# VH-VL binders against StAR-related lipid transfer protein 4 (Stard4), part 19

Target 1, 199 residues: StAR-related lipid transfer protein 4 (Stard4), of Mus musculus (Mouse) (q99jv5)
Amino acid sequence: ASISTKLQNTLIQYHSIKEDEWRVAKKVKDVTVWRKPSEEFNGYLYKAQGVMDDVVNNVIDHIRPGPWRLDWDRLMTSLDVLEHFEENCCVMRYTTAGQLLNIISPREFVDFSYTVGYEEGLLSCGVSVEWSETRPEFVRGYNHPCGWFCVPLKDSPSQSLLTGYIQTDLRGMIPQSAVDTAMASTLANFYSDLRKGLR
Key: E = the ipSAE of ESMFold2; O = the ipSAE of OpenDDE; V2 = 0.75 times the mean of E and O plus 0.25 times the DockQ between their complexes.

## First folded at step 11 (VH-VL; framework fv_nezutatug)

Design k1 (from j1 with light chain N30Y; at its last look DockQ between E and O 0.94; V2 from the best seeds 0.87)
Fold by ESMFold2, look of step 11:
Structure k1 (fold): chain C 199 residues (1-199), chain A 122 residues (1-122), chain B 107 residues (1-107)
Amino acid sequence: as target 1 above (199 residues)
Amino acid sequence: QVQLQESGPGLVKPSQTLSLTCTVSGYSISSGYYWGWIRQHPGKGLEWIGSIYHSGNTYYNPSLKSLVTISADTSKNQFSLKLSSVTAADTAVYYCAREVDEYDTEGYMDVWGQGTTVTVSS
Amino acid sequence: DIQMTQSPSSVSASVGDRVTITCRASQGIYSYLAWYQQKPGKAPEPLIYAASYLQSGVPSRFSGSGSGTDFTLTISSLQPEDFATYYCQQSWSTPYTFGQGTKLEIK
C-alpha cells in the first residue's frame, strides 16, 4: 500500500524534471525518446513521448496488465498475473524476446503494477519486486520505478499524450552500446506497435 | 518474389495534385512491413516522402506534411501517394519501396519499385 | 533531422582496385545505416543493412563497417558491374535521410 504511494510520487517527480536536463536519444515515427543518468542504478532513466489516436482509458487498458498486452507488444513473449490485489494493482511476471540477434538474451521481470488517476488522465506505474522462482531460459532483469502518464491531448480530446519513464537494469554482461541501442529502440517501437494495436 | 510497380501520369501541371499508385505482387501488404515513397530529384539525392502501415498508420517527412497523403487499399494490394499543389521542385523520379519493420533493422528499404518519372511543367 | 554526408562525391578507379566510400551522420545512429547501389536509369538496390550485413545475393567483395557516426563501404576488388552511384541511408530517426551519393566511375 505504502509502496504504491511511494512509486506514484516518484513518477510524478520524474514528470517534473525540466526539459533541459534530458538528452535526445531517438526521434522516429512521431515519438521522441530522451534519457538522463539514473539515480537508481548505473544506467539511464529514459523518457518517451508521443500522441495516441485514442482516449486515455483505452490507451492505458492496452498498457496495464491485461488481456490485450500480448496482442500488440512484439517484445513481450509472456505475461502472467501472479497476485491480484485490487482492480488497479497486481504482481505480474513477464518475459521479453531476445534482441540484437540475441546479444541481449530473453529477459524475465516480476513487477508490482499500480494504476491511478493523474490530472484528467491516468498513471500506470510499476517497479520490480523480489520473487524467488527463477527460470534458466531467462535472465532476471529489474525495473526501477517506471510508468506511463496518459492525458487527453490539448485541442484534440479524442487523442491522448502518452509519456513514459523507464529505467531497466537488464542485468548480465551486455555491451553498453547494445543496451543503449535496445532501450531507445524498444521504447520507440512500443509506440508504433501500440498504435497498430489500437486501430 | 516480391515486386513493386509504380503507375500514374508522367506529366503534371503546376498547382495540380500528383497521384501515384504502387501495385504489390508476391506479398500481401496486410501481412506486415511499412510501405513507403521515396523520390529522387534530377541531379540531386534521394528524399523519403513517407510510409504507411496497412492499418492506416502514416508517417510523413515534415518538409512535406501539409501537402502529402499516403493511403493503402488492402483489397487491391496497393498503396498510393497524393502530393498537392505541385511545383517544378516536385519534378523527380518517384519510387515505392517496402520498409523493414523489424527490431534492430527497421527503416531499411529492402524492395524497390522500378521508379516512375514525374515532370511538373507549365 | 540527421544529415548524412558522403565522401567523396566522385571517385575514379580501375577494375581490381580496392575502393572505400565514407558516410558520416550528424549525430549517433548506432548501426542504423544502409547502403544502396544505383546504376543509371535503374532503381537503387539494397547492398548492406545494419551497417555491416550483406543483403541476400550481394557479392562478398562488398563490406560495410562502422557504428555511431562514421561508416565505410568497401569494395575489395572492383568489378566492371560495380561502376554506379552509392548512397547511404540512416533509419535511426525520421525523416529517414540519405547521403548525396558517391559516383564510382571508370578511370
Scores: ipSAE 0.791, ipTM 0.907, lowest interface PAE 0.8, mean pLDDT 92
Fold by OpenDDE, look of step 11:
Structure k1 (fold): chain C 199 residues (1-199), chain A 122 residues (1-122), chain B 107 residues (1-107)
Amino acid sequence: as target 1 above (199 residues)
Amino acid sequence: QVQLQESGPGLVKPSQTLSLTCTVSGYSISSGYYWGWIRQHPGKGLEWIGSIYHSGNTYYNPSLKSLVTISADTSKNQFSLKLSSVTAADTAVYYCAREVDEYDTEGYMDVWGQGTTVTVSS
Amino acid sequence: DIQMTQSPSSVSASVGDRVTITCRASQGIYSYLAWYQQKPGKAPEPLIYAASYLQSGVPSRFSGSGSGTDFTLTISSLQPEDFATYYCQQSWSTPYTFGQGTKLEIK
C-alpha cells in the first residue's frame, strides 16, 4: 500500500510537468516522444503520447500484466506474474528481445505493478523491485517509477489518450547514443504495436 | 518473389479524385509490413504520401492528410490511394511500396512497384 | 519535418572511379537512413538501409556510413550500370522525407 501510493503520486507529479520542460525526441506514426533528464538516475525520463482507437478499459487491459501483452508487444518475449496482492496489484517478471541489431542484449525486469483509477480513465504504473532469483542469459534492467495514463478523448469517448512516462536503466555496457535511440524507438513502437493489437 | 503493381487512370481532371490500386503478389499483405504510397513530380524528388497496416491503421503526410485516403483489401491482397481535389501539382509518377516494419530498421521501402504516371489536365 | 540535403546535386565520373555522395539531416536521425538508386524511367531500388547495411542483391562496391546528421554513400569502383540518380531517405520521423537526389553522370 505504501509503495502503490508513493508510485501513484510520483506519476501524477510527472504528469503535471510543464510542456516547456520536455524536448522532443521522436515523432513517428502519430506518436510523440519527449525526454528530460531524470531525477532518479543518470539518464532520461521519457514522455510518450498518442491516441488509441479504443476505450480506456480495453487499452489498459492490453498494457497491464495479463494474457494479452505478449500477443501484440513484439519487444516483450516473456511475462510472468510472480506475486499477486489484489486484482490490480502484482509483481511481474518480463523479458525483452535484443535491440538495435543486437547492440543491446535481451533484458529482464522485475516490476511491482499497480493499476488505479485516474480522472475518467486509468493509471497503470510500475517500478522495479529487488528480486534475488537471476537468470544469467539476461541482463537485469531497472525501471524507475513509470506508468501509463489513459483517459477518454473529450469529443470521442470511443478513443483514448495514452500518455506514458518511462525511465528505464537498461544497465550493462551500452553506448549512450544506443540507449537514446532504443528508448525513443521502443516507445514509438509500443504505440504502433498496441494499435495493431487493438484491432 | 514479392511484386507490387500500380493500376488506375493515367489522366485525371482538376478537382476530381485520383484513384490508384496496388496489387501485391508473392506475399500476403496480412502477413505484416506497412504498405505505402510515394510520388515523384516530373524532374523532382520523392514524396511520401502515406502508409497503411493491413489492420487498417493509416498514417499520412501532414501536407496531404486532408486530401488523402489509403485503404487495404486483404481479400484481394491490394491497397489503394485516393487523392481528392487534384491540381496540376499532383501530376506525378505514383509508386506503391512495401515499408519495412522491423524494430531497428523500420521505415524504408524494400520493394517498389514500377510506378504509374498520373497527369492532371483539363 | 526533417529536411534531407544531398551533396553534390550532380557529379560526373568515369568508370572505375571512387564516388562519394553525402546526405545531411536537419536533425539527428541516428542510423535511420536508407539509400536508393533510380535509373531513368524506373522505380527507386534500395541499396542501403540502417545507414550501413547492404540490401540483399546489391553489389559490394556500394557502402554506407555515418550516424546522427551526416551520412555517406560510397561506390568504390564505378561501373557502367551505376550511372543513375541516388536518394537518401530518413525513417526516424514521419513524414518520411527524401533528399533532393544526386545525379551521377558519365564524364
Scores: ipSAE 0.910, ipTM 0.950, lowest interface PAE 0.5, mean pLDDT 96
ESMFold2 (binder alone), look of step 11: mean pLDDT 92; pTM 0.946

Design k2 (from k1 with light chain Y53S; at its last fold request DockQ between E and O 0.91; V2 from the best seeds 0.89)
Fold by OpenDDE, fold request of step 13:
Structure k2 (fold): chain C 199 residues (1-199), chain A 122 residues (1-122), chain B 107 residues (1-107)
Amino acid sequence: as target 1 above (199 residues)
Amino acid sequence: QVQLQESGPGLVKPSQTLSLTCTVSGYSISSGYYWGWIRQHPGKGLEWIGSIYHSGNTYYNPSLKSLVTISADTSKNQFSLKLSSVTAADTAVYYCAREVDEYDTEGYMDVWGQGTTVTVSS
Amino acid sequence: DIQMTQSPSSVSASVGDRVTITCRASQGIYSYLAWYQQKPGKAPEPLIYAASSLQSGVPSRFSGSGSGTDFTLTISSLQPEDFATYYCQQSWSTPYTFGQGTKLEIK
């Protein structure tokens, strides 16, 4: 409960960051990715935004831990719910494929995941937690407070505005340029893939 | 072998709608990739018009967005371009192309049609 | 939009020559750069993708290099069939944009 509350408040704070504090990192296929220096680690906090042609509940169901994420997310190679607390609260473990010709080797994340109502939509947020079990084939990454806001469009309730705040420490020895390109591309592709999956 | 072939009228009057179809053979558009349109004005460079995923997701060049519609027909293995309110500036060779959709290498056109010339003239 | 600027706009060379064409992006595009060859009356054909990866079927005399904003296409030993116009294209952002082209002519 304390984690979820803090996480929610943190994401709400991110969502209130002024536009002039963000710098455009990538614009592609009706997605904009911004970034600003993170206060959580020596890296960037990313903001991504795009419109989804689907209702909030379905969009979030595709994003949150569940049976659908692996169907459309090409970067995610596995997803397991390790602990389930309440309907919208769990600990999940997921893995990602290597990127940039394996300059970025496959990563593993163990995240506390929490989904809650936000305005007329939903907030699905998460943060990495310590987990002792390790697998040598994966480098353990770390997600500082991250989340996805999804709200219906005012003039088109069948569509949703999806806004993400992501600040991932990929860890390992990765050139910053590789991190930069990977993060921006990953976020952009997240939207493109999700759009494909929702259809 | 994957082949793309443009078809449609080579002459369009000003203010009318330019309509082209790209027929894909040797590969199902439902199997992946984006499918794009690129044009080349006489003696000029190349301009990306837009792309479509077979599920219906479209992306357009903002400079043309209000005038462009791209659609896909998976049953015919075709995708089409409509450009409304054409002017002389829309005279060009129009190419359909397959746009790569892979992490790290996305966004370039690996297979092109031979192109079709469209002239806008009264 | 990201502007792509090629140089030179035209170049004259002889068979056997080493030819270098450059492409500059108005902002960083990492390695999201492709090169195309276009012969008169024909469609562009991809040569290089991801800045330095050779498209299947393309002769090894073609190579691409660079990252960020500056990119280079190199033909190590020019062949008669290589006289054409070459274009770079960024695929980092939409709209995808092309360079203005470099016409490679016979000296």
Scores: ipSAE 0.935, ipTM 0.960, lowest interface PAE 0.5, mean pLDDT 96
Fold by ESMFold2, look of step 11:
Structure k2 (fold): chain C 199 residues (1-199), chain A 122 residues (1-122), chain B 107 residues (1-107)
Amino acid sequence: as target 1 above (199 residues)
Amino acid sequence: QVQLQESGPGLVKPSQTLSLTCTVSGYSISSGYYWGWIRQHPGKGLEWIGSIYHSGNTYYNPSLKSLVTISADTSKNQFSLKLSSVTAADTAVYYCAREVDEYDTEGYMDVWGQGTTVTVSS
Amino acid sequence: DIQMTQSPSSVSASVGDRVTITCRASQGIYSYLAWYQQKPGKAPEPLIYAASSLQSGVPSRFSGSGSGTDFTLTISSLQPEDFATYYCQQSWSTPYTFGQGTKLEIK
C-alpha cells in the first residue's frame, strides 16, 4: 500500500513540473513528446500529451492491464498478470518487440500497476519490481515511476486529454541515438495505435 | 500490385471547393496504412496536405487554414480530399499516396498515384 | 516545421559519373529520411527509406547515408535513366516536409 502511495505522489509531482523544464523531442500526428533528465537514473524522463476521441474510462481501460492492451499495442508482444492484489493493483509481466532492425532486442518488464482516481479522471501508474524469474530470449528492462493521466477535455465531453510520463531503462548496450529514437517514437506511436484501437 | 488513381475536376473557380477522390486497387484501405494527399506547386515543390487512417483518424498540415477535409469510404476503397475557398495559390498537381505505418520507418510514401492537375482560375 | 534543404539545386553530370546529393534538416530527425526520384510528367517514386534502406526494385547503384541532420544520396556510375529530379523528405514530425529538389541533368 505504501508503494502505491509513493508511486502516485511521484507521478503527481511529475505532472507539476513547469513547462520550461521540458525540451521537445518529437511532435507528430497531434502528439507532443518532451523530455528532461531523469532524477531516477542516468537517462530521460519523457512526457507525452495528446487528445483522445473517447471518454476517460474507456481510454484507461485500454491502457491498464486488461483484455484489450494486446489488441492495439503493436510494441507489446505479451502481457501476463502475475499477482492480483486488489481490483486496481497487480504485478504484470510484459514483453516488447525488437525495434530499429533489432538494434534494441526484445525486452521484458515486471511492473507493479496501480490505477486510481485523479481529478475528474484517472491515473494509471507503474514501476518495475524485482522478479527473480528471467527468460533468455529477453533483456530485463526497468521502468522507473511512470504513468498515464487521463482527464475529460473541458467543453468537449466525448474527448479526453491523455498525458504520460515514461522513464525506461532499457538495459543492455544500446547506442544512445537508438535509445533516443526509440523512446520518442514509441511514445508517439502509442497514441496513434491507441486511437486506432478506440475507433 | 497496389495502384492509386486520382480523379476529379481539373478546373476549379476561385472561392469554390476543390474535391478529389483516390481509388485504390490491389489493396484494401481498411487493411492498414495511412492514406495521404500531397500536392506539387509549380516551381515550389512538394507539400504534404494530410493523411487518414481508414477508421477516420485524420491529420492535416496546419498551414492549410483548416479548410481541408480528408475522408475515407471503405466500401468503395476510396479516400477523398476537399479544399474549400480555393485561390490561385492552390493550383498544383495533386497526388494521393500510401503512407507507411510501421515502427521505425513510418511516414514515407511508398506508393503514389499518377497525379491530377488542378488549376484554379476564373 | 522542419525545413529540408537540398544541395545543389542542380547537377550536370555524364553517364558513368558518381553523383552525390545532400539534404540537411533544420533539426535532428535521426534516420526518418526518405529519397524520391521524379521524372518529368511522372509522380515521385520512392528510392530510399529510413535514410539508407533501399526500396524494393531500386537498382543497387543508389545508396543513402547519414543520420541526424545531414544526409546523402549517392548514385554510383550514372545511367541514362537516372536523369531526374530528386527529393528528400523527413517523417520525424508532422507536417512531413520535402526538400526543394535537386535536378540531375545531362552534361
Scores: ipSAE 0.831, ipTM 0.918, lowest interface PAE 0.7, mean pLDDT 92
ESMFold2 (binder alone), look of step 11: mean pLDDT 92; pTM 0.946
OpenDDE, look of step 11: ipSAE 0.900; ipTM 0.946
ESMFold2, fold request of step 13: ipSAE 0.825, 0.822, 0.797; ipTM 0.916, 0.915, 0.910
ESMFold2 (binder alone), fold request of step 13: mean pLDDT 92, 92, 92; pTM 0.946, 0.945, 0.946
OpenDDE, fold request of step 13: ipSAE 0.934, 0.933; ipTM 0.960, 0.959

Design k3 (from k1 with heavy chain Y103W; at its last look DockQ between E and O 0.86; V2 from the best seeds 0.83)
Fold by ESMFold2, look of step 11:
Structure k3 (fold): chain C 199 residues (1-199), chain A 122 residues (1-122), chain B 107 residues (1-107)
Amino acid sequence: as target 1 above (199 residues)
Amino acid sequence: QVQLQESGPGLVKPSQTLSLTCTVSGYSISSGYYWGWIRQHPGKGLEWIGSIYHSGNTYYNPSLKSLVTISADTSKNQFSLKLSSVTAADTAVYYCAREVDEWDTEGYMDVWGQGTTVTVSS
Amino acid sequence: DIQMTQSPSSVSASVGDRVTITCRASQGIYSYLAWYQQKPGKAPEPLIYAASYLQSGVPSRFSGSGSGTDFTLTISSLQPEDFATYYCQQSWSTPYTFGQGTKLEIK
C-alpha cells in the first residue's frame, strides 16, 4: 500500500519535470528519448515518448505483466510472476537478452509492479525489490522508480500517447558509453517492437 | 541469395506522382527487416526517403513526409514508393534496400537494389 | 538532422598504398555508423557496420574505427577493385543521413 502510493507519487513528480530540464539522447522512428541526471543513483533518468496506434487499455495490457509481453518484447527473454497481490499489482521476475554483442550480458530483475488510473488513462509503474534467489547465468540489475503513462490522444480516439520514465542500474562493470547507448536504444526499440505487437 | 529490383517509369512530368516498386527475391518481406527507399541526386549524395515494416509501420524523412507514401504487398513480396507533386529536384537514381532490424543493431542497409533512374522533365 | 562530413573529398593513390578516409558526425552517434562502397554505375554495397565490424564477404584489408563523432575507414593495402566512392551513414537518428562521399582514384 505505502510502496504503491510512494511509487505513484514519484512517477507523477517525474511527469511534472519541466521540458527544459531534459536533454535529447535519441530521436528515431517517431520516438524521442531524453535524459537527465538521476537523483536515485549515479546514472540517468530517461524519458521516452511516442504515439501508439491503439487505445490506452490495450497498450498498457501489452506492457504490464501479462500474456502478451514476451510475444513482442525482443529484449525480454522470460517473465515469471512470483507473488500476485491483486489484479493490478504483483512481484515479477524477468530476464533480458545480452546487449551490444554481449558487452552487456543477460540481466534479471525482480520488480514490484503496480497499475493505476491516471487522468483519462493509466500509469503502469515499478521498482525493483530485494530477492535472495539468484541464477548464475544472469546479472541481477535494479530498476529505480520507473513507469509508463498512457493517455488518449485528444484529436484521435484510436491513438494513445505513451510516455515512459526509466532508471535502470544494469550493475556489473560496464563502460559508461555502453550503458548510455543501451539505455537510449532499447527505449527506442521498445516503441518500435510494441507497435509491431499491438493487436 | 537475397535480391532487390526496382521497377517503374524512368520519366515523370512535373506535378505528377512518381511510382516505383521493389520486387524482393530470395527472402520473404514478411519474415522481418525494414524495407527502405534511398535516392541519389546528380552531383549530390544519398538521401534516405523512408522505411516500412511488412505489418504497415512506416517512417519517413521529415523533409518528404507530406509527399511520400511507402507501402508493402506481402502476397507479391513487393514494396512500393509513391512521391506526389514531383519537381525537377526529384530527379535522381532511386534505390530500394533492406534495412537491418536486429534487436540491438539497426538502420544500415545490408542489401541494395540495382537502382532506377527517374528524370522529372517537361 | 545529424550532418555527416567526410574528408578528403577525393584521394589519388596507387595499388598497395594504405588509405584512410574520415567521417565526422555533427553530434554523438556512438557506434551507429556504416560504410558503403559504390563503383560507377552500381548501387552502394555495405562494407562496415557498427563502426568497426566487417560485413560478410568483405576483405580483411578493410577496417573501421571510431565512436562518438569521429570515424575512420582504412584500406591497408589498396587493390585495383577498391577504386570507388565511399560513403558513411549514421543510423542513430532518423532521418538516416550519409556523408557526401570520398572518391578514391588511381594515381
Scores: ipSAE 0.744, ipTM 0.893, lowest interface PAE 1.2, mean pLDDT 91
Fold by OpenDDE, look of step 11:
Structure k3 (fold): chain C 199 residues (1-199), chain A 122 residues (1-122), chain B 107 residues (1-107)
Amino acid sequence: as target 1 above (199 residues)
Amino acid sequence: QVQLQESGPGLVKPSQTLSLTCTVSGYSISSGYYWGWIRQHPGKGLEWIGSIYHSGNTYYNPSLKSLVTISADTSKNQFSLKLSSVTAADTAVYYCAREVDEWDTEGYMDVWGQGTTVTVSS
Amino acid sequence: DIQMTQSPSSVSASVGDRVTITCRASQGIYSYLAWYQQKPGKAPEPLIYAASYLQSGVPSRFSGSGSGTDFTLTISSLQPEDFATYYCQQSWSTPYTFGQGTKLEIK
């Protein structure tokens, strides 16, 4: 409960950051990705935003830990729910494919996940947690507080505005330029893949 | 091998709608990739018009968005371009192309049609 | 939009020559750059993708290099069939944009 509350509040703070604090990193296929220096680690906090042609609940159901994520997200190669909690909380473990033509090897993440109502929509957020079980074939990455806001469009309730805040420490020895490229591209592709999955 | 072929009228009157179809052979458009339209005005460079995914997701060049409609027919393995309210500026060779949709290498066109000339004239 | 600027606009060379064409992006595009060859009356054909990867079937005399904003297409030994117009294209952002082209002519 303490983790979920803190996580939610942190994401709400990110969502209130002024526009002039963000720098555009990538614009592609009707998604915009911004970044700013993270306060959590020596890296960037990314903001991504795009319109989804579906209702909030369905969009979030595709994003949150569940049976559908692996069907559409090309970056995710496995997803396991390790612990279930009440009220849309769980701990999940997932792995990612290699990126940038294998410059970035596959990563593993263990995240606390929490989904809650936000305004007329939903917030699905998460943060990495310590997990003793390790798999040597994967580099363990770390997600600082991150999440997805999804709210219906005022003039089109069948569509949703999806806004993400992501700050991932990929760890390992990766050139910063590679990290920058990977993060921006990953977020853009996330939207494209999700759009494909929703149709 | 994958082949793309443009078809449609080579002459369109001003203010009318330009309509082209691209027929894909050797590959199902439902199998992946984006499918794009690019044009080349006489003696000029190349201009990306827009692209479509077989599920219906479309992306357009903002400079043309209000006038462009791209659609796909998976049953015919075709995708089409409609450009409304054409002017002399729309006279060009129009190419359909397959747009790569792979991580890290997305967005370039690996297979092109031979192109079709469209002239806007009264 | 990202502007792509090629240099030179035209170049004259002889068979056997080493030819270099440059493409500059108005902003960083990392390695999201492709090169195309277009012969008169024909469609563009891809040569290089992801800045430095050779498209299948393309002769090894073609090579691409660069990252960020500056990119180069090199033909190590020009062949008669290489006289054409070459274009770079960025795929980092939409709208996708092309360079204005470089016409490679016989000297």
Scores: ipSAE 0.898, ipTM 0.945, lowest interface PAE 0.5, mean pLDDT 96
ESMFold2 (binder alone), look of step 11: mean pLDDT 91; pTM 0.944

Design k4 (from k1 with heavy chain G107S; at its last look DockQ between E and O 0.85; V2 from the best seeds 0.75)
Fold by ESMFold2, look of step 11:
Structure k4 (fold): chain C 199 residues (1-199), chain A 122 residues (1-122), chain B 107 residues (1-107)
Amino acid sequence: as target 1 above (199 residues)
Amino acid sequence: QVQLQESGPGLVKPSQTLSLTCTVSGYSISSGYYWGWIRQHPGKGLEWIGSIYHSGNTYYNPSLKSLVTISADTSKNQFSLKLSSVTAADTAVYYCAREVDEYDTESYMDVWGQGTTVTVSS
Amino acid sequence: DIQMTQSPSSVSASVGDRVTITCRASQGIYSYLAWYQQKPGKAPEPLIYAASYLQSGVPSRFSGSGSGTDFTLTISSLQPEDFATYYCQQSWSTPYTFGQGTKLEIK
């Protein structure tokens, strides 16, 4: 629970970073992805933003740990809830497909997940936790504090504004240019895949 | 085997709406890919107009967004372009194309229609 | 928008020559670049995707290289059927944008 408060506060702090600190990394299919150097590791903190044609609860229910995530997310290959604490928090293990013609091999993550109210919407956030069990077919990555803010779009409450903050250490031996490409492209694809899944 | 064919009027008056249809054969537009429209002005380069996924997700060139509508009719295996309030500047060859949708690699137009010339003239 | 600038605007070369056409992006696009060939009166046809991968059915005399902002299309031994205009296209961002074209004329 203490972890959840620190995580939430960290994400709210990211959501307050002034726009001139961000540099555009990719703009494609009505999604903008920005980045800035991470304070957590030698890498980048990414911000993504775009409009979803659905209400906050449905959008976040497709993102948070649950039965719908694997239906639409082409990157995620498995999702297991290892521990349930409450309806709004858990520890999950998920895996990802290889990327960039397998330059990035499949990864796995073990994350604490926490979903909470934010203004008229929701914040679903997470951070990797220590977990000793590993599987040899996956590289264990690490998510530094990350999350998705989803609020009703002003003047159009049937739509939502979805803003994400992502800083993933993919670990292993990956060229930095491949990491940079994959992170920006993955975030853009997240939005386009989610839009297909909601419709 | 995949073929795309544009159809529609070759002459349109200023201020009217340009309407074009692309008929796809040899592949179902419901099976994936984005489906796009590109135009080529006389003696000038190519301009991407927009693309649609069969479920209705549509993306437009911002320079045309308020004037353009792209739609799909899965039952006819067709997708369409409407461009409103045309001027002489919209005179071009219009192509429909299949846009590759590979996860995290690249988008390009791998199959093109033959093109249809549209002239905007009084 | 990302501007794509091709050089040269036109080139005349003889059959058998090695021809190089360049494309420069106004910002980094990694390898999100395609090349097209367009013959007079016909639609463009894809040649190269992901900067360096040859499209199926394209003769091996065509090759692409580059990443970031600077890209090159090379024809190793020019053939008469290679008379055409060549375009590069970036797909890192929408709107997708094309170079202005390079017209290749066989002497």
Scores: ipSAE 0.715, ipTM 0.881, lowest interface PAE 1.3, mean pLDDT 91
Fold by OpenDDE, look of step 11:
Structure k4 (fold): chain C 199 residues (1-199), chain A 122 residues (1-122), chain B 107 residues (1-107)
Amino acid sequence: as target 1 above (199 residues)
Amino acid sequence: QVQLQESGPGLVKPSQTLSLTCTVSGYSISSGYYWGWIRQHPGKGLEWIGSIYHSGNTYYNPSLKSLVTISADTSKNQFSLKLSSVTAADTAVYYCAREVDEYDTESYMDVWGQGTTVTVSS
Amino acid sequence: DIQMTQSPSSVSASVGDRVTITCRASQGIYSYLAWYQQKPGKAPEPLIYAASYLQSGVPSRFSGSGSGTDFTLTISSLQPEDFATYYCQQSWSTPYTFGQGTKLEIK
């Protein structure tokens, strides 16, 4: 409960950051990705935004830990729910494919996940947690507080505005330029893949 | 092998709507990839118009967005371009192309139609 | 929009020559760059994708290099069939944009 509350509040703070504090990193296929220096680690906090042609509940159901994520997200290669909690909380373990033509090797993440109502929509957020069990074939990455806001469009309730905040420490020895490129591309592809998955 | 073929009228009057169709053979558009339109004004470079995924997701060049509609017909294995309110500036060779969309590879047009010339004239 | 600038706009060369064409992006595009060859009256054909990867079926005399803002297409030994116009294209951001082209002519 303490983790979920803190996580939610942190994401709400990110969502209130002024526009002039963000720098555009990438614009592609009606998605904009911004970044600013993270306060959590020596890296960037990314903001991504795009319109989804589906209702909030369906969008979030595809994003949150569940049976559908692996079907559409090309970056995710496995997903396991390690612990279930009440009220839309769980601990999940997932792995990612290599990125940038294998410059970035596959990663493993263990995240606390929490989904809650936000305004007329939903917030699905998460943060990495310590997990003793390791698999040597994967580099363990770390997600600082991250999440997805999804709210219906006022003039089109069948569509949703999806806004993400991501600050991932990929760890390992990766050139910073590669990290920056990978994060921007990953977020853009996330929207593209999700859009494909929703139809 | 994958082949694309443009079809449509080669002459369009000003203020009318340019309509082209691309027929794909050797590959189902429902199997993946984006499907794009690119044009080339006489003696000029290439201009991306827009692309469509078979699910109906479309992306347009902002410079043309208000005038462009791209659609796909999976049953016919075709996708189409409509450009409204044409002017002499829209005179060009129009190409349809398959746009690669792989996660670890960069987007580019790997297969092109032969192109069709469209002249806007009264 | 991202502007792509090629240099030179035209180049004259002889069979057997080494030819280098440059493409510069107005901003960093990492490796999101493709090269195309277009012959008169024909559609463009892909040569290189992801800045340095050779398209299937393209002769090995073609190569691409570069990252960030500066990219290069190289033809190690020019063949008669290589006289054409070459274009670079960025795919980092939409709209996708092309260079103005480089016309490779017979000297």
Scores: ipSAE 0.709, ipTM 0.891, lowest interface PAE 0.9, mean pLDDT 95
ESMFold2 (binder alone), look of step 11: mean pLDDT 91; pTM 0.940

